# VHH binders against D-aminoacyl-tRNA deacylase (GEK1): the designs that were tried, part 14

Target 1, 317 residues: D-aminoacyl-tRNA deacylase (GEK1), of Arabidopsis thaliana (Mouse-ear cress) (q9zpq3)
Amino acid sequence: MVTLIVATTADPASINPAAALLAMPGWTAGPILPPDIKSFSNKQTRVIQHDRSIVKEDDLDLRWEEATGEVVDEVIFLSRHTAVSNRPALTVHPIGVLHLKDGESPPQGGKPGWAALPSTRIGPWFRLLKKMAEAHGLVPEFEITLEATHHGPITNKPTMFLEIGSTEEYWKRQDAAQVMALLMWEGLGLGGSEEVGKWKSETGKRKVLLGIGGGHYAPRHMDIALKDDIWVGHLLSGYSLPMEDPTQTKTTPGENYIGGNWRQSIKAAFEATKASFPGGEILAHLDHKSFKGWQKKAITEFLAEESINVGKPNDFT

## First folded at step 4 (VHH)

Design p24 (framework vhh_surovatamig_d1)
Fold by ESMFold2-Fast, scan of step 4:
Structure p24 (fold): chain B 317 residues (1-317), chain A 123 residues (1-123)
Amino acid sequence: as target 1 above (317 residues)
Amino acid sequence: EVQLVESGGGLVQPGGSLRLSCAASGFTFSSYEMSWVRQAPGKGLEWVATISGSGGSTDYVDSVKGRFTISRDNAKKSLYLQMNSLRAEDTAVYYCARETYYYDSGYSYFDYRGQGTLVTVSS
C-alpha cells in the first residue's frame, strides 16, 4: 500500500517542496504514467509530478493503481494558497465541493455536493507543521493554519492538501518549501522514524473533529485541532452551510422550513469523515459565534436526527 | 494593483467567430490560472474556460467544447478566447478572471475580474 504525493511543475509552491523532498536520501525513478506523469519511489511513498492544474487532475489514485498494480492508501497534494488578505501562510486542509448547488460548474475541480475522504493525518500533521515552522523561524511571518473543506480534484482515497501562501512572493520561498519537505519526510517516517498520523482502527476510541461553521481558516475548530490526540475530519465553513431564513422563504404556511443545501453538506462531510476513521468517536463542533439562534437550533436538531454527537471544546480530550 | 482589461466583443451573426483578448498587469501573469466567465442577460455568472499558468492544461464548460479555444501569451501578459460557431445562447458579457483558491468571502473562485466585454450573437 502506498502514499501518493502529487506535485505540479506549474506551481512553485508545489514543485519546490517536492524538489526539496526528492533531494533527501532514498529516492529512485519510477514509471512514467500517461500522458506524461513522472514518478519517484522511496519505501511506501510515491511522488508523482505533472504539469497541469493540481485541482483538476481527477482520480490520480485510481490511475496509479491501474498503471502500477499498487494499492493507494492516501493522497497528499502540494499546492499554492491564495488569499485576498495577501497574508503568508502554511496550510493543511481536506477537500470537497460542498459550497456549490446542483447544476453549478466547479471551476476548481471536484463536483457539487462531494466531500473526499479526509486524510487521517490532517490533525497530527497540522500540529507537527506548527512545531516545525516555529523551530525553523517561519513564525510569526507565516501563519500556520487549517483551511475548511474546499475544491478538488476528485479522489477516492483519504486526501489532504499542504499549501504555501498566499502570494507569488511566498509561493517561491525556499525556507517554506524545506519545512514542507521536512513535514513529509518525518510524517511519513522516510528517515526511519515512526509515521505520524496513521489511523489504527483497533484502538478506535480517539475523538475525531467534524467542524461546523466559522470562517475559511476555521479558527475555533483550529483551537481544538491543536490539542494532543485529536483527529480532524471535514471542516464546513459558513459558505458550505447556506441556510435560508424561514421567515423570508415561506412557501408553505405554518412551516419553519430552512432552505439551502446545509443538510446535504453536513451529511456528506459526516459520512466521508466516518469512512476515514473506522471505530473513531466523531464529535461535531459548532462555531456558535457564526450562527443565529434559529440556525443553531436547526443544526443541532439535524445532527441529533442523523445520530451525530455534538461536542463542546472541553469534550475533546 | 491588479488590472484585467478585456477587448474584442461585438455583434456577430450565428455561426460567426470572435476573438476576445485580455491584457493583464500588476502581477506575475504566468503564475496564475486564468479563466473566462460570462453573464447572459438576467442570468448568473457561468464559468466558460480555464487555462493553467504554463498553458499546458485547458478545460471548458460542455456547451462550448470544440467551439471555443482558450490560450495565453505569457510574454505579452495576454489571455485570449477564440469563439467559433457562435450561437444565440453565447450572448453574454465576457469577463477575464484571475482564478484563485480563495474562499474567505464565500463562493468566489475569482479574486479579480475585468470590466467585461459584450458579445451579442443575433441575426
Scores: ipSAE 0.013, ipTM 0.333, lowest interface PAE 8.1, mean pLDDT 87

Design p25 (from a13 with D104G S106G G107S; framework vhh_surovatamig_d1)
Fold by ESMFold2-Fast, scan of step 4:
Structure p25 (fold): chain B 317 residues (1-317), chain A 124 residues (1-124)
Amino acid sequence: as target 1 above (317 residues)
Amino acid sequence: EVQLVESGGGLVQPGGSLRLSCAASGFTFSSYEMSWVRQAPGKGLEWVATISGSGGSTDYVDSVKGRFTISRDNAKKSLYLQMNSLRAEDTAVYYCARETYYYGSGSYSYFDYRGQGTLVTVSS
């Protein structure tokens, strides 16, 4: 079983961390994935290098399996991050397009209503990244943050994105690229250390965060993700939870139906999270600052109906 | 080096038509989704239309649906925007843009690369 790292030459925030990783010992040339994607091998890790947008490259895991006969355990994408703030950041996030309804076109890949299996490494690697960035002098210049679930590509195995942002100047920062390479090197145990963030049947502390509400950078959920031994699944920002105000809908008087695809978003994120963490204790954490009273009531009732347990920050230990 | 060069802009009367072209070089054109983005005088960038690498899928901002058609010729490495039933509010500099991998939450106005633009003025 292999870990597939996806990089593209079109993106300096992608190719530079990959190049830094490939400059470390143990890499050999691997097979070419059709149509022309180069690959490199080191132990159970495979780096693929192409020159097109990675958020549109659906089924790279299945394409690798078909071309090589190797089973893919997980996919890690290396990418740029952009933000209206233009602030420098190093980010980690799960992927999915839960913020779009059926019939809406996803400009950044994936498909409406879909959530990938979240990588088990998100929480552990977020903590490791923060420590490495501090040790290498990138903090406070770079914000080290999670991002809520968003964009594609469509994948079939646990997936995460590692990003450098937020502007062209920062996408090209070699010190940031080196830290991302060290994160992958240490996280995957390529230097002989134990892998970080691998989900095992004997994992003693098995609490998995399912984030509900909050902004794109998941500040309240991130406080929980910083705790030792906490695992992170999907993080649903407010834009992925469209809830129609029942006082402004054409619903029959007396009906308590709240429109929008928020139920479908929660269900999809929960099922994908559950699939990545077999035997895990999934706790939904609500960012209460994001919700009006009627929204909190509806979400809490839906979670109870679906047997999704709710956790307060102190429940994550 | 990635290069995008727009052409075909000009002055047109309301109700008229224009066809914009974009010549791409320095990258594998067929591997990228391409967009048209515009900027009206004194306004911010507005996304207009996107086309998939194969040309099989297109998407448009609501205000131009049914009036504009985006297309591409991968052999010629060219992107096109056919603009029909033009309105005064379509007046803008139009940019050919290569899609970025992600713009950030709520942002669709920053692109990986864009050209210098071509001016479209709709006026009687």
Scores: ipSAE 0.012, ipTM 0.196, lowest interface PAE 9.2, mean pLDDT 85

Design p27 (from a13 with Y102T D104E S105T; framework vhh_surovatamig_d1)
Fold by ESMFold2-Fast, scan of step 4:
Structure p27 (fold): chain B 317 residues (1-317), chain A 124 residues (1-124)
Amino acid sequence: as target 1 above (317 residues)
Amino acid sequence: EVQLVESGGGLVQPGGSLRLSCAASGFTFSSYEMSWVRQAPGKGLEWVATISGSGGSTDYVDSVKGRFTISRDNAKKSLYLQMNSLRAEDTAVYYCARETYTYETSGYSYFDYRGQGTLVTVSS
């Protein structure tokens, strides 16, 4: 399994965790990714240093494979986070552009209607990050949180973003960068420990959360993700589920159709989640706080039609 | 304290050219991707072009590829948009925007700060 970590010198929240990781033992100079992008190798981990925005650098996994002959098994991006609240945060999230429909421009990469394969590590590493941040005195100053699926770049392998936020002051915090480096070091087993969050062939139930609804920080889905042994796929915020109110729209008489790209969003997120977790039990959890009765009814009917199983919080064990 | 001030808009004939400028202040300009976004009368906001913090990477919406060029001067804290072969459909208020994001109930913004805009009218 080759893990490709992508950092950029343009972003202190990206390059500082990468630099802290590279200061740990076992790194050697790696192959140059054309045209002249440096890489570093340690066991099955590769760190690439860009000098530009990484959210628009499509197909880095395939470009690595073409340049080196190595198969990439997953991609981890290191990035800054911003928020309306300006609250300091350490975040983990899957990527995709399900909040935009065809014809809309994706300024932060990806393409409308697309969802990446979510990293299998999201749930396990979210829990590990929370534990590490607490152990290193970052909590309660830093909120440790998931984010709903958003932005690019386009990738072809399981992908996640690790972020430090939410302002320029916090992007430069060296203690946060050290914790993110420790997360990667321990999570990838670089110090000789077992890897955390690697999807293995195992017997029995393996519950995978597909989050539907709620705010950007997925608060109700996050409660489920904090449970031991739960895996996390895509998380669709309410803004990725635009549903046209049937009382406010002109529809053809006899049509029982709620407009908006919400069906496409759910289907894309489900298929990508399923592809990342072969043999997993995918359960959709609805955050009912952002939905009206007619929306809940439509979503649950669509999930049943698509054979997507619904789980309540107590079903995640 | 973040400020973005656009200039260079005006009336131009179809096929003409204009160069827009944006003066930035109140933040470390080279640490941010910068974009040009536009809004035609009665239409929504449309992203036009982005440039990386270093200037080494650019991206454009398909309708302006080959006609528009985004550039920046980090020493002067300035962003530019060279617009060639202008069409009536390019008529819009053009905004200089700092790239990052904020989230909202019905979606999220790709830009945390935007200037007051400069009007570009392509007409005879």
Scores: ipSAE 0.024, ipTM 0.471, lowest interface PAE 6.6, mean pLDDT 87

Design p31 (from a13 with T28K S31D E33W Y102T; framework vhh_surovatamig_d1)
Fold by ESMFold2-Fast, scan of step 4:
Structure p31 (fold): chain B 317 residues (1-317), chain A 124 residues (1-124)
Amino acid sequence: as target 1 above (317 residues)
Amino acid sequence: EVQLVESGGGLVQPGGSLRLSCAASGFKFSDYWMSWVRQAPGKGLEWVATISGSGGSTDYVDSVKGRFTISRDNAKKSLYLQMNSLRAEDTAVYYCARETYTYDSSGYSYFDYRGQGTLVTVSS
């Protein structure tokens, strides 16, 4: 079973961390995937060097399996990040397109209503990234943050994105690229250390965060993700939870049903998270400050109906 | 300060061709991936094509592959979409968009700036 790392020469925030990783010992040239995707091998890790946008490169895991006969265990994408603030950042996030309705076309890959299996490494690697960025003098210049579930590509195995942001100046920062390479090197145990964030049947503390609500950077969920031994699944920002205000919709008297695809979004995120963490204890954390009273009540009632356990911050021990 | 201005839309018969242009200003054009997106009446926004900052990499939605070609001229700060073999289903307002994974208080966006659009109508 192999870990695929996907980089593209079209994006300096992608190719520079990949180049830094490939400059470390143990790499050999791998097969070329049609039409011209180069690959490199080190132990159970494979680096794919693409030359175009990777957010629309669907099924790279299945394409690798078809071309090589190797089973893919997980996919890690290297990408740039942009932000309204233009602040420098190093980010980690799961992928999926839960913020679009059926019939809408996702500009950055995926498909409406879909959520990838989230990488088991998201929580552990977020914590490791923060420590490494601090150790290498990138903090406080770079914000180290999670991002809520968003964009593609479609994958079939546990997936995460590692990003450098937020502007062209920062996408090209070599010190940031080196820290991301070190994260992958240590996280995957390529230098002989124990891997970080591998989900094992023997995992002793097995609480998995399912984030519900909040902004794109998941600030309140992030506080939980910083705790040792907490695993992270999907993180649903408010934009992925479209809820129709019953006072603003035309309603039949006695029927105050809350429309929108928020129930489908929660269920898709929960099922994908559960599939990535077999035997894990999934606790939904609701960012109360992002919701109105009627939204919070509806979400809490739906979680109870679906037998999705709710955790407050103190329940994540 | 950022501006994107589309042109080249119009009425064309099925099987015909049109070339759309987008003039960019207020930013370093070569630093950004650029896209063409479209919106048919009563439908959501649909991504059509993307091009990297250098112009070396392109991507297309399956329904336009082989018919549409995206290109750019960084010296002129211009983005183009050559549309051949047009079909009635290609009828839409076409927008030039600057690619980003921007977040703000209203939600997540794939594009931080979009032009005013240019209407393409494919009919007899």
Scores: ipSAE 0.012, ipTM 0.436, lowest interface PAE 7.8, mean pLDDT 87

Design p32 (from a13 with S52Y S57D Y102T; framework vhh_surovatamig_d1)
Fold by ESMFold2-Fast, scan of step 4:
Structure p32 (fold): chain B 317 residues (1-317), chain A 124 residues (1-124)
Amino acid sequence: as target 1 above (317 residues)
Amino acid sequence: EVQLVESGGGLVQPGGSLRLSCAASGFTFSSYEMSWVRQAPGKGLEWVATIYGSGGDTDYVDSVKGRFTISRDNAKKSLYLQMNSLRAEDTAVYYCARETYTYDSSGYSYFDYRGQGTLVTVSS
């Protein structure tokens, strides 16, 4: 079983952390993944390097399995982050395209209605990243933050993105690249330490956060993710939960139906999260400041119908 | 300051061709995926095509595959869209856009900057 780390030469925020990791001991050249994707091996970790968009190269996990016969356990992508605020940030996020309806075009990869299996490492590595960034003098210059579920590529194994943002100046920061490399080195146990964030059968009934609502940076969900022993699944921003106001968009006379793909988004995110955390206790946390009363009522009723347990911040202990 | 300036729009007959250009400034052009997006009268924004920085990969919305070609010249900091076999339904304001994967106050955005647009009208 191997961990694939994916980098692209097109992006300094991708290739620089990869280069920093590859400069550490124990790497050897690996096979070429057709047609021309270079690889490097160290223990059970494989770094692959292409030159295309990080969000459009689908099924790299299955393509690796087909080419090598090795079973892929997870995929970690190295990428730039951009923000309208232009704030420097180091981010961790799950992927999926739950903000588009079936038939809409996803320019940032994936497919409408799809959520990847979220990496089990998201919560533990977010906490580790924050500690490492603080230890290496990147805080408060760099915000250390989660991002809600968004974009591709299509993957079949647990997936996470590690990003450096949010402008060209910050994408090239070597100190940020070194911290990301150190995160991967320590997190994967490449130096001989125990891996961080592996979901084992012995993990038991640990709390797994399913975030519902809030902005792209999941501020209230992030407060929960900072707690020790909390695991993180999908995080659904408001843009992934389109809910049609029944007073403005009445769809059927006599029906009290709330349109939009919000139910499908919640169900897809829940199922993917459950698949990544077998035996885990999944609690949905609703960001109350994101929703009107009728939205909160509808979401809470739907969660009950789907037997998805709701947790308040204090329940994540 | 990021600037994207489109040109090349105009009135064209069905079946005709147009080439759109976009001049970029204020950022390292070669570091970004670039797209063309369009907005038909009374409609929302529709993504049309993307070109990637390295490897020359391109992607298109199904309705324009085989008719439109996106290209770039990194030395000139320019993006192009060659439009062939134009149809009435291609009538729109065309914007060049910088891809980012970013969030803004209106929700999730695929593009952080767009130009002012260039109007393409396909009519007899």
Scores: ipSAE 0.019, ipTM 0.470, lowest interface PAE 6.8, mean pLDDT 87

Design p33 (from a13 with S31D E33Y G53S G56S S57T T58I Y102T; framework vhh_surovatamig_d1)
Fold by ESMFold2-Fast, scan of step 4:
Formats: sequence, structure tokens, C-alpha cells
Structure p33 (fold): chain B 317 residues (1-317), chain A 124 residues (1-124)
Amino acid sequence: as target 1 above (317 residues)
Amino acid sequence: EVQLVESGGGLVQPGGSLRLSCAASGFTFSDYYMSWVRQAPGKGLEWVATISSSGSTIDYVDSVKGRFTISRDNAKKSLYLQMNSLRAEDTAVYYCARETYTYDSSGYSYFDYRGQGTLVTVSS
């Protein structure tokens, strides 16, 4: 099985970490992914070098399997991060489009109501990235953070995005690119160490965080993700949990029902997380400060109906 | 400083055509997906069309497919929208928008920057 790393020459925050990784030992030219996408091989890792935006390049994993006969285990995308704050950041996130209703076309790939299988590496690599960024003098200049589930492309295997942000100058930072390359090098065991964050039978803790609510950077869920031995699945920001106030919704009369796609979002995120972590103990953590009383009650009741266990921060041990 | 400046709007009769232009500055235009979004009087923003950084991938909202064509010229740092067979329901302020995710505690958006807009009025 192979790990597919996707880079694009159209994005300096993508191609520069890939180039730094490819400058390390052990790489050879790999097969061409039709029609003309270059690849490089090292052990069970494959780097593909695209020339356009990757957030709409659907099914790269299946396309690789069709072209090569190799089974793809996971997909890691290298990308830029943009923020209105213009703050420099190194980020890790799962992908999916749970903030749009069915029938809407997402400008940045994916499809409404869909969540990718989250990479098992998100939690372990977030912790490793923070340690590496600190060791290489990027902190406190660069904020090291998770992001909630968002955008595409459509994938069929566990997926994560690794990003450098937030402006054109930071996307080109070679020290940040080097740290991202080191993260992949150590994380995938390319230098001969054991891989970090591969899901397998383990002695001890097998708890998986499903984040419910909070802002885009998932600050309260991130505190849990910083704990050793915690795995991270999907993280649903408040924008992925639209809940219509039943007392204010004039177009939904005669029903004691909370409208919005929040149930579909939770269900999709839970099922995708469960699929990535077979045998894992999935605990939903609610950012209670993000919700009104009626929202918390409705979410808690729905989680119980779906047999999704709820965990408080102290339950993640 | 990111700037997007739209032009080409105006009054046109139903069935007519207009070509909108957007001049971009303050960023590497060729690195970004670009979109056209519109806002009809008294309505919210509606996404219309997107074009990839290289120009190879293009997408439209269903109501304009076959009538509108989005294009770009990376050398000129310009984005275009050719609008044919215009209908009264196409009346709106049209904005050039740079694609990305914008986040904060209040929500999330697909666009971090948009211009001041250009008004398109389709009326007999």
C-alpha cells in the first residue's frame, strides 16, 4: 500500500515543501499519472507533481490505482493557507463540505454533504509538527494549528491537508517548507524510523476525537488533540452545523423541529471518522460555549439517538 | 494590498450581451482560482462562475450554463465574464472575487477579497 503526497507547481506553499522532501535521499522517478503528471517514489511513498489547483482534482487516489495497480492507503495534500488576519501559520486539517446544502456547487471542490475519510495521522502529526516548528525556530512567528473540516477534493482514502499560511510572502518561506518536509520525512519513516500516526492495534489508548462546534481553528478541540495518544477525526465548526431557531423560523410552522443540515453534518462526519478508525473509541467533544441551551440539548439528544458517545476533555486519556 | 476592479456593466435589453472585466493587483494572480459572484437587489450573494489558476478547469451555476463564459489572461492579470442571452433575472451587481477560505467566529466564506462591483441591469 502507498501514501500518495500531492503537490502542485501552481502553489509555492505546495511545491516548496515537496521540493525540500524530494531533495532528501532515496527518491527515484516514478510512473506518469495520465495524462502527464510526474511522480517520484521512495519506499511506500509516492509524490505526484501537478501543475494546477488540487482542491478540484477529484479521485487522485483511484486514478493512481487505475494507472499503476498500486493500492493507495492515504492521501496527503500540500497547500497554501489564507487568512484575513494575515497571520503566519502551519496547519493540518481533514477535508469535506458539510457547510453547504445539497444541490449547491462548492467553489473549492468537494460536494455538499460529503466528508472524506480523515487521515489517521492528523492528531499525531499535529503534535509532531508543533514540536518540529518549535525546534526549528518558527514559533511564535508561525501559529501551529488545526483547522476544522472544509473544502475538497473528493477522495476515497484517508486524507489530510498540510498548509503554510497566510500570505504570499509566507507561502514562499523556505524554513517553513523545510519543516513540512521534515514532518513528512519523519512521519512516514523515510529515514528508517517507525512511521508516526499509522492506525494499528496498540496497547493502551485508542480514543478518537470528533469535534462538534467551535471556530474554524477548533481551539478547544485542539487542546484535546495536543494530548498524547489522542487521535483526531473530523472537526465540525459552527458553520457546518446550521440550526434554525424554532421560535424565529417563520417558514417552518406547525412543527417542534430544529431545521438546518446539522444532523446530516454530524452523521456524515461520524461515519467517515468511524471508517478511518476501525475498532476506535470515538468520543464527540462539544464546544459548549459555541451553543445556546436549545442547540446543546438537540445535539446531545441526536448524538444519543445515533449511539455516538460524548466525551468531556478529561475523558480523553 | 489586494485590489480587484470590475468594469463593463451597464443597461442592456433582454437577449443582449455584455462583457465584464476585472483588473487584479497586489497578489500573484496566476496562483489563484478566480470567481464571479453577483448580488441582485435585495438578495444575498450568489456564486456565478469559477476558473482555475491555469484556466483549464471552469464551472458555472446551472442558470447561466451555455449563456456565460468565464476566462482569464494571466499575463494581463485580468478576469472576464462574457454574458450572452441576458435575462431580467441576471440583473445584479457583479463582483470579481478571489477564491480562498475566510474564517472567523461568525462563519466561513469561499472568498477573501472582492471588488466594488459593476452593475448590470437587464430591462426593456
Scores: ipSAE 0.013, ipTM 0.330, lowest interface PAE 7.7, mean pLDDT 86

Design p34 (from a13 with S30D S31D E33A G53W S54N G55S T58I; framework vhh_surovatamig_d1)
Fold by ESMFold2-Fast, scan of step 4:
Structure p34 (fold): chain B 317 residues (1-317), chain A 124 residues (1-124)
Amino acid sequence: as target 1 above (317 residues)
Amino acid sequence: EVQLVESGGGLVQPGGSLRLSCAASGFTFDDYAMSWVRQAPGKGLEWVATISWNSGSIDYVDSVKGRFTISRDNAKKSLYLQMNSLRAEDTAVYYCARETYYYDSSGYSYFDYRGQGTLVTVSS
């Protein structure tokens, strides 16, 4: 069982954390993944380094398994983050393309209607990242935040993105790269400590957050993810929950039809989350600030029909 | 500071060709994957093609495969789209875009910067 870390030389926010990690002890050169992808090995961790788009190089987990015979347990991607605010940030997020309809092109990789298995480490590593960033003097300059589920690449194993943002100046920050390397070093137990964020049969507290609604940075869901012992699955921003207002739809014949891909998005995110957390207690949290009354009612009724339990913030303990 | 300036659009007959150019300034062009995206009248943005920083990876939307060719010249800080066998449905404003992950609390975007666009009209 190996953890596959993916970096691209095209992105300083990707290659610099990878280089900082590889400067730590215990690394050796690994096999080349065809045609020319370099790899490095340390215990049960593998770093691969390509030169292509981080979000479009699909199935690297299966390609690694085919080339090496090693079973991939999870994939961690290193990437840049951008924002109009140009605010520096360190981010963690699950991936998927639930905001596009069938037939629409996915410019940032993946495929319409798809959600990757979310990494079990997202919640635990988000909390660890916040502590490490504070300990290393990056806060309050860098905002430490989750992002909602978005983009590719297509993967088949539990996946997360670790990002440095938001501008070229910040993508090249070596102190941020070092904190990301320390997160991976400690989180994967490479220095001999216990791994952080492994989902095990003996896991005592098993509440898993499924976020529904809200903005890209999932502010209300993030408050829950900061609680100890809470695990995080998919986080569906409003752009992944298109709901057509029945009063504004000229062609709607029935009074209760609510068009849009929102049901499919919720179901895909729930099933992927459930697959990553076998035996987990999945609670859907609605960002009520993001919804009008008719939307909230429709979502709540659909969740009940699908037997997806709804939790208030205080239910996450 | 960051600028992308498109050129080369115009009126062309079905089956014709056009070459679009994009001049980049204010950033290290060689560090970024670049894309062409388009917006047909009354429609949303559609991604057309992407090229990696070193031209090692190139992708197209299915509807333009075999007809369009994306290329770049890093020394000139320029991006190109050679458009052959043009169809009426290719009519759109074409934007040069720097491909990064741009997001805000109300929505999301595939690009952190795009230019003003260049109009391509395919009509007889």
Scores: ipSAE 0.011, ipTM 0.173, lowest interface PAE 9.7, mean pLDDT 85

Design p35 (from a13 with E33G G53Y S54D G56S S57E T58K; framework vhh_surovatamig_d1)
Fold by ESMFold2-Fast, scan of step 4:
Structure p35 (fold): chain B 317 residues (1-317), chain A 124 residues (1-124)
Amino acid sequence: as target 1 above (317 residues)
Amino acid sequence: EVQLVESGGGLVQPGGSLRLSCAASGFTFSSYGMSWVRQAPGKGLEWVATISYDGSEKDYVDSVKGRFTISRDNAKKSLYLQMNSLRAEDTAVYYCARETYYYDSSGYSYFDYRGQGTLVTVSS
């Protein structure tokens, strides 16, 4: 089983952390992935570099398996982060396109209604990234944050994005690239330490956060993710939970029916999270500040119908 | 169909105040971060202020910090920009814009939709 790290030469926030990682000991040239994607090998880690959009190059995990015969355990993407506020940030997030309706074009890759299997490493590596960024003098200049589930590419194995943001200046920061490389180096145990964030049968604490509601940076879910031994699955921002206001919808069927694809989004995120954490105790946490009473009631009732357990922050212990 | 309609612009003296409004329709307003961006005569678009989907987080370009306040009313599907202590350099067409997190390698800007704009002129 191998961990596939994906970088693109089109993005300095992608290629610079990859280059920093490859400058560390133990790397050898690996197979070429068609058409001409370079790869590098170190223990059970494989770094591949292409030159296209990071969010549109689909099925790299299956393509690696087909080309090499190696089984891919997980995929880690290196990417830039953009934000209108120009806030510098180092981010970790799961991927999926639950914020688009069927028939809408996915400009950022993936496909409407789809959620990737979330990497088991998201929670553990978010905590590790925060500690490393602090130790290396990047805080408070860089905000260390989770992001809600968004964009592609389509993958078939547990997936995570590691990002440097939010502007051209910050995408090129070499100190940020070095911290990301150190995160991968230590997190994957490439220097001989224990790997961080592997889901094992012997895992003693198995509570998995499924975030429902909140903003793109998941601030209330992030408070839970900062707690030791908490694992993180999908994080559904409000934009992934379209709920039609029944007072403004002429075609919404039934008195108590609330239209929009919010049920499908929750179910897809839950199923993908469950698949990544077999035997895990998945608790849905609602960001109550993002919902009106009627939305909160509908979501809570749907979670009960689907047998998805709800947790308050203090239930994550 | 996504629509953003700005209003509230006009001519104002230096030191004066204006409140801009933006009416949103065709999407779930409460699910998106929103921004104000402006374009001064002969210049490119400049980001001015951002507000999170729930109103809990706000950011501003340095030149307007302490003078401008962004706010929203999710029930009314409206975005606002309170502009105080206006300066001649604030003269611009102001646009309401829907924030996105597009990572496309094509280098597209942060906004997928913006309105037609409302002109603010700060003149003696």
Scores: ipSAE 0.000, ipTM 0.322, lowest interface PAE 10.8, mean pLDDT 86

